VHH binders against Bile salt hydrolase/transferase (cbh). Designs and how they scored, part 4

Target 1, 323 residues: Bile salt hydrolase/transferase (cbh), of Lactiplantibacillus plantarum (q06115)
Amino acid sequence: CTAITYQSYNNYFGRNFDYEISYNEMVTITPRKYPLVFRKVENLDHHYAIIGITADVESYPLYYDAMNEKGLCIAGLNFAGYADYKKYDADKVNITPFELIPWLLGQFSSVREVKKNIQKLNLVNINFSEQLPLSPLHWLVADKQESIVIESVKEGLKIYDNPVGVLTNNPNFDYQLFNLNNYRALSNSTPQNSFSEKVDLDSYSRGMGGLGLPGDLSSMSRFVRAAFTKLNSLSMQTESGSVSQFFHILGSVEQQKGLCEVTDGKYEYTIYSSCCDMDKGVYYYRTYDNSQINSVSLNHEHLDTTELISYPLRSEAQYYAVN

## First folded at step 22 (VHH; from v1 with Y32W)

Design x1
Fold by OpenDDE, fold request of step 25:
Structure x1 (fold): chain B 323 residues (1-323), chain A 119 residues (1-119)
Amino acid sequence: as target 1 above (323 residues)
Amino acid sequence: QVQLVESGGGVVQPGRSLRLSCAASGFTFDDWSMGWYRQAPGKQRELVAYISSSGSYRKYADSVKGRFTISRDNSKNTMYLQMNSLKPEDTAVYYCAREGEETDSFDYWGQGTQVTVSS
């Protein structure tokens, strides 16, 4: 998985969801009066409206990534072997990992507000059910101004400022951020010959400044490639141009079927890509087979209701025959 | 400029109720967490209650839990503190505050309103 922020015409947040199994994901709106039930903390009977992708496995909104009506966004990304959820602690705010997104987005409007209220956060090891155990995750949280990464690891809860607006999977965020230093020589321009004074080497092609940019599907490589791509990206100062560019950035790190085997005969691939417009409250997405950009607007629904609103993903290929 | 104006304070007997209001202006009210502080004579200022921008997340000092309720109406740019079962120990100047940029800080305060609980 890869999550990014992007600033252009508006402020954008989105992610690739890479996995080997689809759970018939849907775009789900949680209205303001939907009763959000939590295991160890007070329920929310009135909260910000939320829009995002959920698994179609339970009536409870199990979000992969989401945005609230204030533009605060969160995405959970696989963090296998590193995530460490804790025992209940009476002196802390105990939230299960599957509750984190609705708990934060229901209550808070900004990363500033989130940072102030997660100091005593305890990601408690409580499964949703026997049939649905917790996934090992870490999270990118972002608003229009900044982003942070939340990790619950063996040493405790880690909250990182994210200066690059990118998150992938393993290893820890601080290691991946440091790894960017290895690529400081990359450029969107043609570099001068610095190999040796004893040989004249030719700039024989465009794009030579990117030589060494990793192209494999490993988490660390996707981190570097996404960061380089987004930070050097240019787009038209329009909604359509910005959203288009956003998906091109994510496209640079999408996972193709057949390249990443997880187990016998099962391969990880980009099931969907998303883009949230934090200013307009619009959730954009496309799927592996459907390249058409789809949109669901939070503000086109009645939000003062108690019932979830869900839209199945349009996952079938869309063709336009010119003749 | 940011302004916070408290009202609703007064003198009441023990066991009675008061409702404080804080009118906010000069900023986008629903982008900020708010809180109530109080300071009794000779004592340090202490947090009484905290409320998130949405109004759905609330925290209380142990001494007021079950008796005080913090709320907000974002459409009116107003925060409230319902104080029930008041005790003499609740006597203090109560301040409305906006939570600041830094963790565990508030950056703007009202002038305060006096609450006196006395038989």
Scores: ipSAE 0.836, ipTM 0.919, lowest interface PAE 0.5, mean pLDDT 95
Fold by ESMFold2, look of step 22:
Structure x1 (fold): chain B 323 residues (1-323), chain A 119 residues (1-119)
Amino acid sequence: as target 1 above (323 residues)
Amino acid sequence: QVQLVESGGGVVQPGRSLRLSCAASGFTFDDWSMGWYRQAPGKQRELVAYISSSGSYRKYADSVKGRFTISRDNSKNTMYLQMNSLKPEDTAVYYCAREGEETDSFDYWGQGTQVTVSS
């Protein structure tokens, strides 16, 4: 999986959701008065409204990624073999991993508020159900100003400032940041000969500043490629131009069927890509088989209500006939 | 210009109640966490209660848990502190404060309102 932030016309947040199987995902709005029940902390009977993509489970909004009405965003990304959830600790704020998104987005408006209130967070090892055990995850949390990474590892809870606005999967975020140093010589320009004064080396193509940029689908390579692409991106200063560029950034690390085997005959691929406009409260997405960009607007719904509002993803191929 | 104005202080007998209000202006009130602090003579200023921007997440000093309730009305840009079962040790100047950019910091303060609990 890959998640990014992007500042352009507005402030944007989104992700590629890379997995082997689609579970009939839905865009779900959790309105302000939907009762949010938590296993170890006080329930919320009023909270910020939330929009994002959920698994098809009616009993609880199991968000993969989401945005609240204040523009605070969060995405959970696979962290297999690295995530380490802990036992209940009465001296801490005990939140299950499947509750983290609604707990944060229901109560806080900014990364500033989140940082102040997660210092005693404990991600507790309690499954949603026997049929839906915990997934090993880490999270990117972002607002219009900044982003952070939350990782629960063997050594405890780690909270990192994220200066590049990118998260992928393994390994730990601090290693991902260090690895970027290996690419400090890359650029979007044609480099001068810095190899040696003893030989005249010429350029033969535009794009040579990017030689060495990794192109494989490993999570470390996707981190580098997404960071390079995002940090050098330009877009028209309009909503449509910005959203278009956002999906191009995610497209640079999109996973195609057949290229990343997870088990015999099963392959990881980008099931959906998303782009939230943090300022307008609009959730844009596309799916693997339907390249049309779709949108769901948070403020097109009645938010002072008690029931989840869900829209199935548009995943069947559609071809716009021009005649 | 950020402005915080407390009201509702006074002199009360032990066991009685007071309700403090903090009127806020000059910033987007519902984007910010808020807090009540107090300072007794010769003591350090201490956090009494904290409330998140949504109003849903609240924290209290151990000395006031179960007796004080913080709340806010974002439509009126106002924060409240309901103080029940007041004790003489609650005597202090009470300040409303807006959270700062740093963890555990507050950047803007009201002038304070005196609360005196005595016979």
Scores: ipSAE 0.519, ipTM 0.821, lowest interface PAE 2.9, mean pLDDT 93
Fold by ESMFold2, fold request of step 25:
Structure x1 (fold): chain B 323 residues (1-323), chain A 119 residues (1-119)
Amino acid sequence: as target 1 above (323 residues)
Amino acid sequence: QVQLVESGGGVVQPGRSLRLSCAASGFTFDDWSMGWYRQAPGKQRELVAYISSSGSYRKYADSVKGRFTISRDNSKNTMYLQMNSLKPEDTAVYYCAREGEETDSFDYWGQGTQVTVSS
């Protein structure tokens, strides 16, 4: 998985969801008066409205990624072998991993507020159900100004400022940032000959500044490639131009069927890609088989209500006939 | 220009109640966490209660839990502190504060309102 932030016409947040199985995901709006029940902390009977992609489970909004009505966003990304959830700790705020998204997005408007209120966070190892055990995750949390990474590891909870606005999977985020140093010589321009003054080496192609940019699907490589692509991206200063560029950034690290085997005959691929406009409250997405951009607007619904509102993802191939 | 104006302080007998108000202006009130602090003579300023931007997450000092209630009305740009079962040790100047840019800080303060609990 890959999550990014992008500041252009508006402020944007989104992700590629890379996995081997699709579970009929939906875009779900949690309205302000939907009762959010928590296992170890006070329930919320009134909260910010939330929009994002959930599993097809009617009893609880199990968000993969989401945005609230204030433009605070969060995505959960696979962190297998590194995530370490803890036992209950009475001296801390005990939140299960499947509750983290609604607990943060229901109550806080910014990364500033999140940082202030997660200093005593404990990600407690309580499954949603026997059929739906916890996934090993870490999270990117972003608003219009900044982003942070939340990782629960063996050593405890780690909260990192994220100056790059990118998250993928393993390893720990600080290793991902360090690895970017290996690529400091790359650029979006034609490089000068820095090999040696004793030999005259020529430029023969546009794009030579990117020689060495990794192209494989490993999480460290996707982090580097997404960071380079995002930080050098340009877009028209319109909503449509910005959303178009956002999906091009995610496209640079998308996964194709057949390239990453996870078990015999099963492959990881990009099931959906998403782009939230943090300013307008619009959730855009594409799916693997339907590249048309679809949207769901938070403010097109009545938000002072009590029931979840869900829209199935449009995943069947769709073509525009020009004749 | 950020302004925070407290009101509702006074002199009351032990066991009685007061309600403090904080009128806010000069910023987008509903984007910010708020707090009430107090400072008794010869003491450091201490956090009494905290409330998130939504109003749904609240924290209290142990000394006031169960007696004080923080709330806010974002439509009126106003924060409140309902103080019940007042004790002489609650005597202090009470300050309204807005969260600061840095973690665990508040960077804008009101002028304060005196609360005196005496027989």
Scores: ipSAE 0.516, ipTM 0.818, lowest interface PAE 2.7, mean pLDDT 93
Fold by OpenDDE, last read:
Structure x1 (fold): chain B 323 residues (1-323), chain A 119 residues (1-119)
Amino acid sequence: as target 1 above (323 residues)
Amino acid sequence: QVQLVESGGGVVQPGRSLRLSCAASGFTFDDWSMGWYRQAPGKQRELVAYISSSGSYRKYADSVKGRFTISRDNSKNTMYLQMNSLKPEDTAVYYCAREGEETDSFDYWGQGTQVTVSS
């Protein structure tokens, strides 16, 4: 999986969801009066409205990624072998990983506010159910101004400032961030010959500044590629242009069916790509087979209600026959 | 200009209730966490209660838990502190504050309102 922020016409947040199986994901809106139940902390009977992708497995909104009506966004990304959830601690705020998104988005409006209130956060090892165990995750949290990464590892809770606005999977974020130093010579311009003064080497093609950009689907490579791509991408002057650009950026790190075998005959692929407009409260998405951009707006629903509003993903290819 | 104006203070007997209000202006109220502080004579200023921007997340000092309730009405740009079962030890100047950018910091304060609990 890859999550990114992007500043353009508006402020955007989104992610690729890469996995080998689909749980019939839906766009789900959690209205302000939906009772959010938590295992070890107080329930929320009144909270910010939330929009995002949920698994269609329970009535509880199990968000993969989401945005609240204030523009605060969160995405959970697989962190297998690194995530370490803890035992209950009475002196801390105990949130189980599947609760983190609704807990944060329901209560807080900004990363600033999140940072102030997660100092005693304990990601407690409590499964949703016997049938649905916890996924090992770490999280990208972002608003219009900044982003952070939350990781619960063996050593404890780690909260990182994210200056690049990118998160993938393994390894730890600090290592991923450091790894960017190895690619500091990359450029969106044609580089000068610095190989040797003794030999004249030609600039025979456009895009030579990107030589060395890793193209494989490993988490570390996708991190570099996403960071380079997003940080060098132009800001667009329209909403449509910005959303389009966003999906192109994510497209640079999409996973095609057949390239990443997880088990025999099972391949990890980009099931959906999302883009949240933090300013407008609109959730955009497309799926592997449906290239048409779909949109769901928080503001088009009645948010002072108690019932979840869900829309199945449009996963069928959409063709426009010109003739 | 950011302004915070407290009201509702006064003199009450022990066991009585008092409700403080803080009127906020000059900023987008529902984008900010807020809090109540108090300072007794000869003592340091201490946090009494904290409330998130949504009003859903609240924290209290141990000394006031179960007796005080912090709330906010974002439509009115107003924060409240309901103080029940008041004790003489609650006597202080109470300040409304806006949460700042730094952890455990507040960047704007009201002028304060005096609360006196005495027999």
Scores: ipSAE 0.833, ipTM 0.918, lowest interface PAE 0.5, mean pLDDT 95

## First folded at step 24 (VHH)

Design y2 (from x1 with T103E)
Fold by ESMFold2, look of step 24:
Structure y2 (fold): chain B 323 residues (1-323), chain A 119 residues (1-119)
Amino acid sequence: as target 1 above (323 residues)
Amino acid sequence: QVQLVESGGGVVQPGRSLRLSCAASGFTFDDWSMGWYRQAPGKQRELVAYISSSGSYRKYADSVKGRFTISRDNSKNTMYLQMNSLKPEDTAVYYCAREGEEEDSFDYWGQGTQVTVSS
């Protein structure tokens, strides 16, 4: 999985969801008066409205990623072998991993507010059900100004400021950030001969400044490529141009079927990609089989209501006939 | 241009109630968490109650839990502190404050309102 922030015409947040199986994901709006029930903390009967992609479970909005009506966004990304959830701790705020998204987005408007209120957070090891055990995750949380990374590891809860606005999977975020130093010589320009003054080396192609950018699908490689692509991106200062560029950034680390084996005969691929406009409250997405950009607007619904509103993802291939 | 103006303080007998108000202006009130602090003579300021931007998340000092209730009305740019079952130990100047940029900081304060609980 890959998540990014991007500041252009507006402020944007989104992700690639890379997995081996689709579970009929849908875009779900949790309106302000939907009762959010929590296992170990007080329920929320009134809260910010939330939009994002959920699992197909009608009893609870199990968000993969989401945005609230204030433009606060969060995505959960796989962190297999590194995530370490803890037992209940009466001196802390005990939130299950599947509750983190609604707990944060229901109550807070910004990363600043989140940082103040997660100092005593404990990600408690309680499964949603016997059929739906916990996924090992870490999270990117972003608003219009900044982003942070939340990781629960063996050593405890780690909160990192994220100056690059990118998150992938393993390893720990601070290692990912350090690894960018290995690529400091890369650029979007034609490089000068820095090899040695003793040999005359010429350029033979545009794009040679990017020689050494990793092209494989490992999570460290996707982090580097997404960061380089995002930080050098240009877009027109329009909504359409910005959203288009956002999906191009995510496209640079898209996973194709057949290229990342999980087990014999099963392959990880990018099931969907998302782009939230934090300012307009619009959730854009595309799916593996349908290249059309689709949108769901938070403001097109009646938010002072009590029932979840869900839209199945548009996954059927669509072709525009030119003639 | 940020202004916070407290009101509602006074002198009351133990066991009685007061309601403090904080009128806010000069910023987008519903984007910010807010708090009530108090300072007794010879003591440091202490957090009494905290409320998130939505109003949904609230925290209280142990000494006031069950007696004080923080609330806000974002449509009126106003925060409240309902203080029930007042004790002499609650005597202090009460300040409303807006959360600052740094963790656990507040960067704007009102002038304070005196609450005195005495026989």
Scores: ipSAE 0.516, ipTM 0.817, lowest interface PAE 2.8, mean pLDDT 92
Fold by ESMFold2, fold request of step 25:
Structure y2 (fold): chain B 323 residues (1-323), chain A 119 residues (1-119)
Amino acid sequence: as target 1 above (323 residues)
Amino acid sequence: QVQLVESGGGVVQPGRSLRLSCAASGFTFDDWSMGWYRQAPGKQRELVAYISSSGSYRKYADSVKGRFTISRDNSKNTMYLQMNSLKPEDTAVYYCAREGEEEDSFDYWGQGTQVTVSS
């Protein structure tokens, strides 16, 4: 998985969701008066409205990624072998991982507020159900101005400022950030001969400043490639131009079927890509088989209501005949 | 031009109630966490109660938990502190405050309103 922020015409947040099975994902709106029930903290009967992609589960909004009506965004990304959830701790705020997204997005408007209120957070190891055990995750949390990374590891809860606005999977975020130093010589420009003054090496192609940018699908490589692509991106200062560029950034680290084996005969691929406009409250997405950009807007629904509103993802290929 | 104006203080007997108000202006009130602080003479200023931008997350000092209730009305840019079962130890100047832009900081306070609890 890869999640990014991007500041252009408006402020944008989104992700590639990479997994081996696609099954009935939904865009879900949690309206302001939907009763959010929590296992170890106070329930919320009134809260910010939330939009994002959920698992197809009728009883609770199990968001993979989401945005609230204030433009605060969160995505959960796989962190297998590194995530370490803890036992209940009476001295801390105990939130199970499947509750983190609604707990934060229901109550807070910004990363500033989140940082003030997670100092004693404990990600407690309570499964949603017997059939739906906890996934090992870490999270990117972003607003219009900044982003942070939340990781629960063996040593405890780690909260990092994220100066590049990118998150992928393993390893720990601080190693991902350190690894970027290995690429400091790369650029979007034609490089000068810095190899040696003793040979006059030739520039034979545009794009040679990117030689050495990793091309494999490992999470550390996708982090580097997404960061390079995002930080050098340009777009027209319109909604359509910005959303278009956002999907190009995510496209640079898209996973194709057949290239990343998970188990014998099963492959990880990019099931959907998403782009939230934090300013307009619009959730854009594409799926692997349907390149058309689709959208769901918070403001097209009645938000002072009590029931979840869900739209199945549009996954069928769509071809426009021009003749 | 951030302005925070407290009102509702006064002199009351132990066991009685008082409601403080804080009128806010000069910033987007709905985007900020707020707090009530108090300072008795010769003592450090202490956080009494905290409320998130949505109003749904609230936190209290142990000394007032169960007796005080913080709330806000974002349509009126106003924060409140309902103080029940007042004790002489609650005597202080009460300040409304906006949480700072940095983690764990406070950047704007009102002029304060005096609350005196005595027989």
Scores: ipSAE 0.433, ipTM 0.781, lowest interface PAE 3.4, mean pLDDT 92
Fold by OpenDDE, fold request of step 25:
Structure y2 (fold): chain B 323 residues (1-323), chain A 119 residues (1-119)
Amino acid sequence: as target 1 above (323 residues)
Amino acid sequence: QVQLVESGGGVVQPGRSLRLSCAASGFTFDDWSMGWYRQAPGKQRELVAYISSSGSYRKYADSVKGRFTISRDNSKNTMYLQMNSLKPEDTAVYYCAREGEEEDSFDYWGQGTQVTVSS
């Protein structure tokens, strides 16, 4: 998985969801009066409205990524082998990993508020059900101004400032960020010959400044590639241009079917790509087969209600026959 | 200009109730967490209650838990403090405050409203 922030016409947040199995994901809106039930903390009977992708497995909004009506966004990304959820601690705020998204988005409007209120956060190791165990995750949280990464590891809870607005998977974020130093020589322009003074080397092609940009599907490579792409991205100062560019950035780190085998005969692929407009409250998405950009707007629904609103993903390819 | 104006203070007997209000202006109210502080004579200012921008997340000082309720109406740019079962120890000037951009800081304060609990 890859999550990014992008500032252009508006402020955007989104992610590729890469996995080997689809759970019939839906765009789900959690209205303000939907009773959010938590295992160890008080329920939320009134909260910000939330929009995002959920698995179609339970009535509880199990979000993969989401945005609230204030533009605060969060995405959970696989963090296998690194995520360490803890036992209950009476002196801390105990939130299960599947509760983190609605807990944060329901209550807070900014990363500032999040930072203040997660100091005593304890990601407690409580499954949703016997049939639905916890996934090892870490999270990108972002608003219009900044982003942070939340990791629960063996050493404890880690909160990182994210200056590049990118998160992938393993290893830990600080290592990924440091790894960018290895690529400081990359450029969106043609580099000069710095190989040796003893040999004249020719600039024989466009795009040579990107030589060395990793193209594989590993988490570290996707992190570098996404960061390089988004930080050098240019887009028109329009909604359409910005959203288009956003999906192109995610496209650069998309996982194609057949390239990443996770078990015999099963391959990880980009099931959907999302883009949240933090200013407009619009959730955009594409699927692997449907390249048409779909949109769901928070503001087009009645948000002072108690029932979830869900839309199945439009996953069928859309063709326009010109003739 | 950011302004916070408290009201609702007064003199009451122990066991009685008061409701404080804080009217906010000069900023987008629902983008900010807010709080109530109090300062008794000769004592340091202390946090009484905290409320997130949505109003859903609330924290209280141990001394007021179960007796005080903080709330807000974002449509009215107003924060409230319902104070029940008041005690003489609750006597103080109560201040409305906006939480600042820096961690664990409040950047704007009201002028305060006097609450006196005496028999």
Scores: ipSAE 0.827, ipTM 0.916, lowest interface PAE 0.5, mean pLDDT 95
Fold by OpenDDE, fold request of step 25:
Structure y2 (fold): chain B 323 residues (1-323), chain A 119 residues (1-119)
Amino acid sequence: as target 1 above (323 residues)
Amino acid sequence: QVQLVESGGGVVQPGRSLRLSCAASGFTFDDWSMGWYRQAPGKQRELVAYISSSGSYRKYADSVKGRFTISRDNSKNTMYLQMNSLKPEDTAVYYCAREGEEEDSFDYWGQGTQVTVSS
């Protein structure tokens, strides 16, 4: 998985969801009066409206990534082998990982507000059910101004400022951020010959400044490639141009079927790609087979209700026959 | 231009109730967490209650839990403190505050309103 922030016409947040199994994901709106039930903390009977992708497994909104009506966004990304959830601690705020998204987005409007209220956060090891165990995750949280990464690891809860607005999977974020230093020589322009003054080496092609940019599907490579692509990205100052560019950025780190085997005969691939407009409250998405951009807007629904609103993903390929 | 104006304070007997209000202006109210502080004579200012921007997340000092309720109406740019079962120990100047950029800090305060609980 790869999550990014992007600033252009508006402020955007989104992610690739890479996995080997689809759970018939849906775009789900949690309206303001939907009763959010938590295991160890107080329920929320009134909260910010939330929009995002959920698994179609339970009635409870199990979000992969989401945005609230204030533009605060969060995405959970696989962090296998590194995530360490803890035992209950009476002196801390105990939130189980599947509750984190609705708990944060229901209550808070900004990363600033999140930072101030998660100091005593304890990601407690409580499964949703016997049939649905916890996923090992870490999270990218972002608003229009900044982003942070939340990791629960063996050493404890880690909260990182994210200066590049990118998150992938393993290893831990600080290590991946440091790894960017190895690629400081990359450029979106043609570099001068710095190999040796004793030999004249030719700039024989465009794009030579990107030589060395990793192209494999590993988490570390995707981190570098997404960061480089994002930070050098240009787009028209329009909604459509910005959203288009956002999906191109995510496209640079998309996982194709057949390239990443996880189990015998099962391969990880990009099931969907998302883009949230933090300013407009619109959730955009593509699926692996449907490259048409779909949109769901919070503001087009009645938000002062008690019932979830869900839309199945349009996953069928869409063709326009010109003739 | 940020302004916080408290109202609703007064003198009451023990066991009675008061409702404080804080009118906010000069900023986007629903983007900020808010809180109530109080300061008794000769004592340090202490946090009484905290409320998130949405109003759904609330924290209370142990001394007021079960008796005080913090709330907000974002459509009116107003925060409230319902104080029930008041005790003489609750006597203090109560301040409305906006939580600032710094962790565990508040950057703007009201002028305060006096609450006196006495027989």
Scores: ipSAE 0.828, ipTM 0.916, lowest interface PAE 0.5, mean pLDDT 95

